Miniprotein binders against q9h3h3. Designs and how they scored, part 234

Target 1, 235 residues: q9h3h3
Amino acid sequence: EDGFTAEHLAAEAMAADMDPWLVFDARTTPATELDAWLAKYPPSQVTRYGDPGSPNSEPVGWIAVYGQGYSPNSGDVQGLQAAWEALQTSGRPITPGTLRQLAITHHVLSGKWLMHLAPGFKLDHAWAGIARAVVEGQLQVAKVSPRAKEGGRQVICVYTDDFTDRLGVLEADSAIRAAGIKCLLTYKPDVYTYLGIYRANRWHLCPTLYESRFQLGGSARGSRVLDRANNVELT

## First folded at step 18 (miniprotein)

Design vB0
Fold by ESMFold2-Fast, scan of step 18:
Structure vB0 (fold): chain B 235 residues (1-235), chain A 83 residues (1-83)
Amino acid sequence: as target 1 above (235 residues)
Amino acid sequence: SETIEVTVTEETSPEEVAEEIVKALEEGAEKVRLTAEGPEAVERALEAIAEVAKRLGRKVKVESIEVREEDGKVKVTITISLE
């Protein structure tokens, strides 16, 4: 089978959210403990289900770092789901605009910059940089997937509070770049995750809103950020 | 039976499936295996699992997720336990 269905991706995402997380919480843990924690739990070595030889004995859904000022708000996800069912039944077009409006109405505003990296030193180094930026206050919260049982790329997610706040989204991109990250980044609002909008979705929607590409030397920002729906560079 | 089998269809209420799973776990089942075929059924299975965690106030552990394609349809089997 070439690729995964949206159902497969949604099932795996919910399973990861429900399993235990390894968390460095800067709200309750001194920043001086971060380096030891990162050495104990490198994401390339932490396995999804506690496979033999891994540092974890039990399943791990996510490895996360919470910033000092992090205050999670998922919004009204149940109301969002009910409205989504009503929208699908109504026969009204399903577009990025209608999903954006559902998200605003139900206060499901968070989103995330995604980077996909192969297991290894570069992943662990990128995660360490992101984790330090979170603990130092340049980013609010981040998580990274553990190593899957069937090998593949792992994902680092860097969250922002409000995907409709373009300035906040761009500031997070800048902080990621300042942490030394040079790979492709894509931005996905959590509303798309909750509604199962992935690459092979049945509504044929682009699963991400923004794309960031690192540029050497020319731009003051160090990256080019595009609105993927309109293919327009953000100014 | 230490493992309960639950089939979720596009006609199944996530709340009803959650109620069945909660009851089974409270009556001593160690694991619950949910099987869903097609996108609507998979969506309902995932919603039911989330509702189980909410009702029990405990983390639900996903033991395994198996995805198979049979006759052009996606069949997803999710095995869960508490914690």
Scores: ipSAE 0.000, ipTM 0.149, lowest interface PAE 19.9, mean pLDDT 77

Design vB1
Fold by OpenDDE base, second read of step 19:
Structure vB1 (fold): chain B 235 residues (1-235), chain A 83 residues (1-83)
Amino acid sequence: as target 1 above (235 residues)
Amino acid sequence: SETIEVTVTEETSPEEVAEEIVKALEEGAEKVRLTAEGPEAVERALEAIAEVAKRLGRKVKVESWEVREEDGKVKVTITISLE
């Protein structure tokens, strides 16, 4: 994927954040209703703009599931952005360590495992597995993009509270694998999104911190997780 | 290297924005910076970029993008160039 595609997808994701979400909130809705909700709003059929014949008549930015322990905390994104601008103006070297410190200072610590899947049964099945894992408390929150007009890949995002907590990131990977997901996963901190750090950025920063590959018969986790910044296998 | 600023609003069509971008690039702009406020304007900006690529038959490179919240609205700034 060229830099344009990654940036385009990020801009689309931001635009989608502002549209209405289809949400299953496990804090307020009984878990027994999840299957009916999943059947009503399969992500392969939910359309971004509420196309005729879709389950949704209105635009939908995201389909999301909130777990019982979910607490939205975005941190000080404005302060982060101001500090980032000041840093750029200073001409100081920018490293992954710099971004980590900015994120910690401004409490912008959320990150997500990402998977891209074509619309269809495999996507809907993957989403159902993730949604159950969220409702069961193995994951905190996840969202999936609706179907675009062009029929491109849809993305499932599974969040963790702290991208600096390596154990938490790995636990989320394990939960995703336990849900039956076998595709490639990439982990991206939200701070990288907020600061516009994408593929082929001028600072040569890798926006993906971790990569998870499914492994049959491997370790108890069922995946190999690579620390891309250090080129070290963590599992 | 001149960067041209283009503002995208909810009232601006993707086609109009694309025309403005194409004109700027043809006039020798190295970069075009699109500013969009609100989700509708952001979507229109993205559609405009796609239309520019189509019209010119060239790939558009996104040089940078910035997201800010100002006065309860999301402001997106996308800087593009031609490959």
Scores: ipSAE 0.077, ipTM 0.551, lowest interface PAE 4.1, mean pLDDT 87
Fold by ESMFold2-Fast, scan of step 18:
Structure vB1 (fold): chain B 235 residues (1-235), chain A 83 residues (1-83)
Amino acid sequence: as target 1 above (235 residues)
Amino acid sequence: SETIEVTVTEETSPEEVAEEIVKALEEGAEKVRLTAEGPEAVERALEAIAEVAKRLGRKVKVESWEVREEDGKVKVTITISLE
């Protein structure tokens, strides 16, 4: 986490949030147009900074699909950051419980299931499955990173409204599995992202709350979900 | 003990900002807070941070960052220190 490369990656992630997004918005666009949109913008071919040979000539930060019922609610991020700085200055213990209360107090409740896949057919197929689940109402919102110049894995983020709602987090996992996704998933609350919990060693905090592994012929849900911080099996 | 404030715009030279930051850190500033509004300004701020690390031959630590929307524009504040 420490060092020039890690700081460069964090700064690049922030720049992506600020650059234009390619969005399929099911609130205003008919669901019948999704397949054409997915064919036009496969994530393995959309380039981060634009290229005449790619679907985009201009920079793209994220490729996103908004569900029909999607209502953005980022909470009071500014108040959260001010309270976090005060907490660090106070000398009080920084624990998962303290961060959870900070998030609740400032209504910064969203979180996301993350999957990392190499550029190619499997990534594009996984994204298409997730996008269809969003448009059909089984998931609320998702985004996928564009292809970096140097290659590397791309990330699909599938959001839930409230990381403290364990049932909702597990229902999203089930919907992802029902869409045919078999790779490892990890769940990260957005409060950890806003507070820079990539620096786990500093506070001894796990940067993700849950882990989901696909289970062949095992559970009716198709996956095994663990609470990573407490090492407790939820399913 | 001292935090230096730097505003980066789409007209800002990353090399000139890096030179200013390097001087401030060498003169005892503990942290530098960079504020940038809009994608081009953010890119220039990131380039300046990279140039600071290169010139000092040391790792630069991002202490905090915040992204906020202000009057329909995205504003980023990045606070850095040396390792």
Scores: ipSAE 0.000, ipTM 0.123, lowest interface PAE 20.7, mean pLDDT 79

Design vB10
Fold by ESMFold2-Fast, scan of step 18:
Structure vB10 (fold): chain B 235 residues (1-235), chain A 83 residues (1-83)
Amino acid sequence: as target 1 above (235 residues)
Amino acid sequence: SETIEVTVTEETSPEEVAEEIVKALEEGAEKVRLTAEGPEAVERAYEAILEVAKRLGRKVKVESWRVREEDGKVKVTITISLE
């Protein structure tokens, strides 16, 4: 996100969401088919706008895995956006607490752990681990970006259904670590994405709520989780 | 006491528990240990910890331990001390 405007990032996100997704849906597809699907669509090789030399000839916005219990609930995004415009016009302070209340009121509660990795073996391996955890029920849903034309890092998003449920957010972190992931993770509520809260936003809000770092010396499942707004380690 | 024990329930005020924790730590307690069971109680315990950090205005060390019980409820033990 570094170097882009909030408008540019929002436009890219909208375009990706509107383009076709490659989905492994564990609600309707046997788990035994996952390994073949992962081999067919490694995220380091799937191209954003299609390439005859890649697994896809047509555009792909996201590569996703849905768990058996996945039930989409984006809440009232329309109402959230209307309330956000009203809040900005009101002159009231815009704070994490105010945004949290807007999200709760409009049931826009989902959030995600983000990891950014360069295209290559480590990205594909990390995605495979996350996908297996989703299909096996340790995580609920995840997606990964395809490879951009000019390269750059790709993002894996691991969703939780309620960003206000700290226990659920921390349990997702533990499951990500149990899947073998050791890189830096940050947690962002979807309300921030819908409202365009990115780095260097005009309201000076931290764009993520939590940061997770792998803890050496214990099991591969161990991590240190920081609440970024309050500067407090939770684990 | 070197360690002060506090049980957090779904009826517990995070602000009141935070005040109790801050007072104990400022009066020289080495640790305060919170125990919470179930999603609502666990959330209130974490809210209390965040409130403690705000009131102290200084870094706190937190160690948390989570166990999923046979009935499906999660029990969390959180130990707080000054860094």
Scores: ipSAE 0.010, ipTM 0.438, lowest interface PAE 9.6, mean pLDDT 82

Design vB11
Fold by ESMFold2-Fast, scan of step 18:
Structure vB11 (fold): chain B 235 residues (1-235), chain A 83 residues (1-83)
Amino acid sequence: as target 1 above (235 residues)
Amino acid sequence: SETIEVTVTEETSPEEVAEEIVKALEEGAEKVRLTAEGPEAVERALEAIWEVAKRLGRKVKVESWRVREEDGKVKVTITISLE
C-alpha cells in the first residue's frame, strides 16, 4: 500500500508551510481569547484544503500557537541547503555528526517534539492542553496539522530553540507531560526536516534523536527519555 | 532524454499526470522532473506520483525536491526515479 518514499514527505511538509496558517499569537492577543479560538478551530475539524461544513473554506497548512516570549530564529536555511548540495556532490560521507556541524555553522538549531494522533476528541484535547501550556509560558511555540482528505493521523509539533541543548529539550518534554500528555513522543531537529531526512532515507540515518515514553511509577521526571541511536537513557 | 520535464497545474488531473509519467518511464526515461506552482498543483503532483507507484507496482524514489518563491508564488520541483 506504501508507494511514497521518505523524501516525498519533505515536499508535502514544505507545501503545508507555504499555505496560510491559523495562528493564536499570545504576543498580540489576550490569553482570555484562547478558549474561544480553540473551540472555533479544533484540529480534527479543520480541513487541509477547505470545504463547506468545516471551520475553513480555504486551505490551511498549519494551526499554530505562539507564546508571549516567542522569538523566531530559523537561521540561514538557504546557506544550509547550498552547503548540503555541495556535501552530496563532494563524495564525503554523510553522518549525524556532519549534519549537526552544518546546522551549527548555519545557526539552524530549532527542533521539535512530535506526537501523532488520530483525528477526534483525544487529538483536540491534547492540542488544547499544549496550546494552554504555550500561552501560560511553559512552552514556547507549537503547531498541529489540519485533517487530511484521506483521514490519516495528525501531528502536533512542540518546538525548542536549540536541539543541541539537551537540558532544554528535556525541559520541554517535562512540560508536555505536565500538560497531561501520555502518548509516545519523538524529537526531530529542524535541520533533518529541511534536508529531507525521514524514515528509509538513503543515508540510513535515524530520522529522530530522542524518544519519550510516559511512566506512571518510573522516573522523577514522569517520563523515560531515550537517545535512539545510542540506546542511552537521559533521565 | 535522461530526464523528462512535466508541468503540473491546478487544472491537470492526477491520472493525466500519472499516465504521462508512466509513458515516459516505459520509453526509457531515467528520471522525471515535475514542476508545480501553488498548493493545489503541488497536491496534484503528489497524488500523481502515488498513482504512478500503484500502476507500476514499484516504489518511487524522490531524488530531490526544491521550493522557490517567484513573483509571490510558490513553485515546487520534484525529481523522481523508480527504486
Scores: ipSAE 0.000, ipTM 0.142, lowest interface PAE 17.6, mean pLDDT 78

Design vB12
Fold by ESMFold2-Fast, scan of step 18:
Structure vB12 (fold): chain B 235 residues (1-235), chain A 83 residues (1-83)
Amino acid sequence: as target 1 above (235 residues)
Amino acid sequence: SETIEVTVTEETSPEEVAEEIVKALEEGAEKVRLTAEGPEAVERAMEAIFEVAKRLGRKVKVESWRVREEDGKVKVTITISLE
């Protein structure tokens, strides 16, 4: 991904999570205020560290929208991390199945559909569609990265509660497509993120479980979904 | 021409169902329809489908994925074929 190492990606993700977030919280804010909030904070214009002329003077880690029914549950991340260290020292094989088992045991079940878009109208339009779907109840929660200092693509993350609930993952894909999104989507469980497993990890694990491609005149859902790990087409 | 029907529950062994499906497909069945009620049963059905693909060394295609709510429970019917 633009030549970043796994360590650099992990450090950047941690910094973003720790910096302030711009949040539209539908649990406490009327839906009628969403359009004004989206106009005030278009992701292509919000800068990562603040800048004269941008909507923000202070650093922003993420721009997020919480649905009315959103109730975050990270599970036992500390227990997961401890079990992961024990697994690495045990000599036991590290496979997708092993990580799935650890995630289930420690109830670290959330995951996300990812889309990467260049800064500009297309990104802002895609984010507005996702944000409206969240506020209207078709999706639970989403976030988008701010614009980096030297540019590059921004990411929209659309979360589901349980990556092992394939029906729920596919329903989220359908809702994203219904919101007008036509770009490539990839799905990653948060267990991989919490354990610092990115592309080019030492265990040769693919952190992406699903890939969704829009099809003109294709499936009933407007997309072709592939299970990457098991080579099964879920169209 | 032949479609076989399989019901998957929370108690179903994905490996035993996969063995049954593999045998049927090897004997000329064109499609398999799996019915599962609730998220745990759906996951076991998917595990069986993945095991079928693994054992046959062939790509499996989901022909249809139908969701119904019956008596407050989600019921999913998954029809698969070989590519």
Scores: ipSAE 0.000, ipTM 0.359, lowest interface PAE 12.3, mean pLDDT 82
Fold by OpenDDE base, second read of step 19:
Structure vB12 (fold): chain B 235 residues (1-235), chain A 83 residues (1-83)
Amino acid sequence: as target 1 above (235 residues)
Amino acid sequence: SETIEVTVTEETSPEEVAEEIVKALEEGAEKVRLTAEGPEAVERAMEAIFEVAKRLGRKVKVESWRVREEDGKVKVTITISLE
């Protein structure tokens, strides 16, 4: 059981995070420039490695939009990881509640709604809607993966500051739906990524806390949100 | 009982992967081994596993999780079975 695993998944996530980002920062850039930026860097055309003919000549890890209220706070990730290792060594039962408590203790509370879309107009349109919602202050921060060389689906991540704030998570879902997004959404806390809980599937931990499905004619939110941990509908 | 291999790429959707897994299990595979390269593929593999559990109405057991670095890329091999 080579201990290699969590550090390397974290390292690769960090490596992708270490590649240059194409960022629209609403804190420093006028909102009126968003449309030109979106037109210049459509996610379906931005390539991971800066392929010939792409809008980018250099590698791009992510395309991101920062809202005016965005403040990067990752919390104490190192302390979280140390506590996680100690917990594993202790042989104590690990539950979603345990992870929640670890996250709270170390202030690693960020999470994200995820959507996967094929490259093309639908992706670019979805991203434009999300980016506008971020710039308008309905969302705080979002990113989208660039087009891979081999193709495949791209992911849009819409962040919330606190995965333990159910209302905030639901508000973000509502904002995403208001932006015209109709696909399936899954919500994942970043703590699950940082801890490499992928290993911990031996504990039957689901990294997805919430699932949102678009609903026609339903609640004012336009979605049905399922708490996956408790198997309870929240809306 | 045969272990079926499923490769998860950045091109494969979690739904497609889930369909392959379900098919393998319905065809009598005791175990399915997912190989994913890179963080996105790993995430998709995990989503697929949960989708399988949902579709089958059964718990999926992770039998093993292996992470390797090959050629500067992280490869994850996840072996699953039904409980």
Scores: ipSAE 0.018, ipTM 0.313, lowest interface PAE 7.0, mean pLDDT 84

Design vB13
Fold by ESMFold2-Fast, scan of step 18:
Structure vB13 (fold): chain B 235 residues (1-235), chain A 83 residues (1-83)
Amino acid sequence: as target 1 above (235 residues)
Amino acid sequence: SETIEVTVTEETSPEEVAEEIVKALEEGAEKVRLTAEGPEAVERALEAIREVAKRLGRKVKVESWRLREEDGKVKVTITISLE
């Protein structure tokens, strides 16, 4: 929970975004090729900086699957960052509501469900389930981190177009659960990522907007979803 | 000056950048703004920030991150202060 750790995570994320990605693009590739692609690039074996003994010899920042209807729109990130600098200089209070308004004004609306898993069979199996859901049209886009040299958990990110659209966020959670995922899920708006807001930030903002916990027999969806910012149950 | 500017490149030593930042902060700079282009330069900037915290025995606070895409490359500006 140290501020230094949050800053290091932000920089690692930026470096990963700038390195090459391994992409299965369902807009141009037949769905029948997915299983072979998943077998070729299991995330537990793909190395962050390349290794002749792994599936990749060159650096890989992310392993991603794009759905047939995927249309990327990051909004006006530059305008968002300029407005953020102005807000910080103004002395006005920085709250979840203020960030939400900046995101809406600059159309930076995408967000993601996150799951953190140790390298191994369970990670690869979870990723395969998510990738199939994307290719089948239940999810729009997802990515998974490669294996880092420092070790530790890898992250699967499942994106939604609009973090303010609660129904869309909940439908993505439902699709993740239907794919067999039972671990804790946390939802982060991309606006927080672009502004470098991670755990232990100087504004004491919770970087998690929604939280999903699997509940056996608890609901028709298989999960309980909490709005962390307002402390309200959504399911 | 309230803020000192430092450029980090793929060829920059994190230890040399840390030395420059430590000196600036000890001489009364309130903030330091690091600019880095490309993933290797960004990692070197972070290594410098880690080294600054280690040398001063204090936590470093990141005030802001700014991304600017120019000529097909991403430039990152990191503004830091001491806690």
Scores: ipSAE 0.000, ipTM 0.227, lowest interface PAE 14.5, mean pLDDT 79

Design vB14
Fold by ESMFold2-Fast, scan of step 18:
Structure vB14 (fold): chain B 235 residues (1-235), chain A 83 residues (1-83)
Amino acid sequence: as target 1 above (235 residues)
Amino acid sequence: SETIEVTVTEETSPEEVAEEIVKALEEGAEKVRLTAEGPEAVERALEAIAEVAKRLGRKVKVESWRIREEDGKLKVTITISLE
């Protein structure tokens, strides 16, 4: 967001990750319970720090849905952090290629498609579509931010296992589009999140790898995907 | 009840601040508020909290997280207690 520093965004993300999550876990909960859970916890009404009249009285960091086949693999985040500190103190150039190699070396391969929506019916409807796709097996896992403040947009994150697997990233995009999502999507590898790579970072790195735009009446996939670093369209 | 305030910076040793927090909690403090400015300081605060739980053999409860802007800088306040 314009006017937010990378420092601000990283601190906000850390706080959210550490607070309690509201989770629908399809590995242990019947799919028939999803609609009731979605009605109980619409993201436009769940508040970040709890308040009277919201579904939650306690802080909520994220609202998440885990698919039946979801197997979390964050890799060696501690090793990644140590290598990142060493890289920064070494004086060596920090480039997308260097970060990619750190991620591969430490098996920090996951990434996510991001969509930002204003609080309201469209956000809740989009989240319900994504949640159903996760429970039905078209996507692996997703989360959405709670409502923080008046006017602030909320974010839906849809995860893939390996940001270096371009086919897998594109398949997730197709599943998001099949769920009825038409807004702008951007794809960010989790290594960038762990290392605090956001807009206006001091290394001048593009904070996302791919951009997806809905395309009506065109290809069967329903969107155009752009490789942002190389300015190359992917089908 | 007594609430102890601790400021965590990018130069703070998580182990040293964990020792300070453990001592305060063992001496009857009910809550500890850690204030951290910036993502590196927040990370060190989280490391200190994890070390507190490990040393006491007890689960640490996060009572609240608050993100606030002060003097153009982002501050995160984490209030903890023991379960």
Scores: ipSAE 0.000, ipTM 0.134, lowest interface PAE 21.3, mean pLDDT 79
Fold by OpenDDE base, second read of step 19:
Structure vB14 (fold): chain B 235 residues (1-235), chain A 83 residues (1-83)
Amino acid sequence: as target 1 above (235 residues)
Amino acid sequence: SETIEVTVTEETSPEEVAEEIVKALEEGAEKVRLTAEGPEAVERALEAIAEVAKRLGRKVKVESWRIREEDGKLKVTITISLE
């Protein structure tokens, strides 16, 4: 995937953030209604633009599930972006450490595990598992992209509150694995999205901090998590 | 190196935007900066970029990508060039 493709996908994701969401909010909706909601809005059938015959008649940006402990806090994204522009202008070296410090300073600490799946039963099943884990309080919040007109892979995003909290990131991975997810997971801080840092960026920054691979047997977590920045296995 | 500014609105068609970009590039602009406010404008900007690539038969390089939230609105600035 060239830098353009990654940027395009990020722009589409941001545009989708502004469209209406299909949300199951566990704070206001009984958990007993989750199965009916999942059946009504399977991600493989929900269309981005509300195509005829889809469960949605209107455009949908994301399908999301909010856990009981979910509190939206994006931090000071504007301040972060201003500081980033100033840093670029200064000509100072930019490192992963620099981005971490910017994120901490501006309280932009959210990050997400990402999984890409083809539309179909496997996607819907994976989403149902994640949604249940969110409603049960094992995860805080997750979203899945609707089906695009051109097809392609859909993405499930499982958020953590703090990408600098390795334990929290690893706990989310464990919860995802416990939900029956076996595919490759990548973890990306939101700060990288807000700053437009994608693959093949001019600073040679890796936008993925962690990679999780499913492991049969051996580890209690059912996965191996690699710190991509340091090339060190954490599990 | 001349950067041409193009504003994308919810009323601007992707085709119109693409035409403006193509014109700027053909006139010798090294870079074109698209500014879009709101999700619909962003989508249109992206579609326009894809259309430019198609019309010119050349790959479009994204030089920079800026995403801002100002006054509760999504603002995206995309700077592109030809490879």
Scores: ipSAE 0.021, ipTM 0.497, lowest interface PAE 4.1, mean pLDDT 87

Design vB15
Fold by ESMFold2-Fast, scan of step 18:
Structure vB15 (fold): chain B 235 residues (1-235), chain A 83 residues (1-83)
Amino acid sequence: as target 1 above (235 residues)
Amino acid sequence: SETIEVTVTEETSPEEVAEEIVKALEEGAEKVRLTAEGPEAVERALEAIAEVAKRLGRKVKVESWRLREEDGKVKITITISLE
């Protein structure tokens, strides 16, 4: 990721959040309806801006599944943004610790495991596995991007409610692996997303806290998780 | 082969736990099992594991982890070895 690509991705993300979402909400919809919903809206076929030849004729920003216990809590994003502007003006050092403290103070605690897959059967199969784990209660909430007009990889985001709760983050990783996912996963707190901090930022901050790699073979069930801050593998 | 048991609480120093674990491993322990109850204790257990790897200059392998909920608190048992 370079600076131009990061700016383009940020603009696309804002537009997607503002456009309508296709949602399977397990709080109000019987779990028995999930398979039919997944068949109707495979992410490889749902188009970002709508097309008569796709499942949707109108724009779709995200395809999402909400678990039975899901309660959206973005925290005080406006207060976070105001504090961030004040911090930049103050000349005080901007560090991962400072951002963590701002996130805690303003209760902007959510984060997500990300996986990037090309459009096709593998993406649809991965999404179906994640969606079932959400409806069954192993994960809280997830979303997947629709197929872009320009093409390219699609992203599945699996959310946890508190990025400072390492146990919760690792439990989500285990649930993703149990769902059959074998690709690279990266974990990013939403505070970085709300502040527009990507790989090539002026403060040299790394928004990725963890990487997870599937471990092939052996008797032990698990994945290799790397703590990016300490460069330590927790296998 | 010896497995060392370590209990981590919300008052436990990750640095002190790491020192205890490093000593046990240097004295021939093959595995260490950490038990932590509640979010802060779990976080401190993970910090201690990272510190152990750093001090020994070796990768830490998580052999297993077990999650359970008791009295509204999440409890984790993490068994580690050196890779």
Scores: ipSAE 0.000, ipTM 0.098, lowest interface PAE 24.3, mean pLDDT 80

Design vB16
Fold by ESMFold2-Fast, scan of step 18:
Structure vB16 (fold): chain B 235 residues (1-235), chain A 83 residues (1-83)
Amino acid sequence: as target 1 above (235 residues)
Amino acid sequence: SETIEVTVTEETSPEEVAEEIVKALEEGAEKVRLTAEGPEAVERALEAIAEVAKRLGRKVKVESWRFREEDGKVKVTITISLE
C-alpha cells in the first residue's frame, strides 16, 4: 500500500514532465508582459487535462517562469539511474550520504524548495510573488502544478542549482520569504525525485533535506530552517 | 557562560572537531563559534555541526552567521548553541 502510493506519485510526476508546459521565459520575453501572463494563467484556474471553460483547452503539466540567467543542467541522469541499479544489488548501504555521492559523481545537483497550497487566491498570489522574484533575478527558476481533476493542494517548486551548496539553498529560502511567502517549505534534491524517493520509500529515507518555517520576530531573516536528517537549525 | 572558538579548514576532520565541540558543550559551554574560510571549509564546518547534533541527540541552533572578506576569500563565522 505504501509502495503503491510512492509508485503512483512517481508516475504522476513523470506524466506532468512529459505534458506541455506554459512558460514565461524572461530570457526572451519583456518583464512588462509578466503581469498579463499571470492574469491569463492563474494556477488555481489552469486545469491539468484541459477544459474549454478554463484558460487551457489542452493538457498542461506545469506552469513555469524562467529567469533571465536560467541555463538548464540536469547532469547525467542516465548514468545516475544505472549506478542506482548497481548500488541496489551491491549490498552497500543506501543512505543520504550514498545518494549525495551518486548525485555529485553524475553532476545531478539541482534541487527545489516546495510549498503546497490549496487552489484559490492565496495560491495565485504566492505564485505571482515567486514569478516576480524570478523575473527580477532574485530566484532562478520556478514552476507550479495546474489544478488536479480531483482537486487537492497544488505545489510551487523553486529551484536552486546545487543542493550541496547550503548557503545557496538558504539564500533561496530568504528570497522566497522576502517575496511574502509564509507557509511551510521543504527542500528536495532532484536526485531524490529521479530515484523515486517519496514518503514511505522502501529505504526509509526522509524525502527532503530541509524544512523552513516562517517565524515572525524569531529569526532575523524571518524563517527557521532545519536540516531534517541531522537535526540542526540553520537559522 | 563560556563561548568556545574553533577554526575549520579544508583539511579539518568534521568528526574530530565535532568531538571537541561535544566535549565543550557537555562541560557547560553555552555557545561555539566556528570560523571557516572558503566553500570547502564552510561545508566541513556544517558537517561538524550536524555530527554534534547527532552525537548529542539534541537540536543544534545556528544563532548567527557573519560574512567577511579576507585575502580575496569569504570568511564565515558560525555561532551555535543547543536548543
Scores: ipSAE 0.000, ipTM 0.419, lowest interface PAE 11.8, mean pLDDT 82

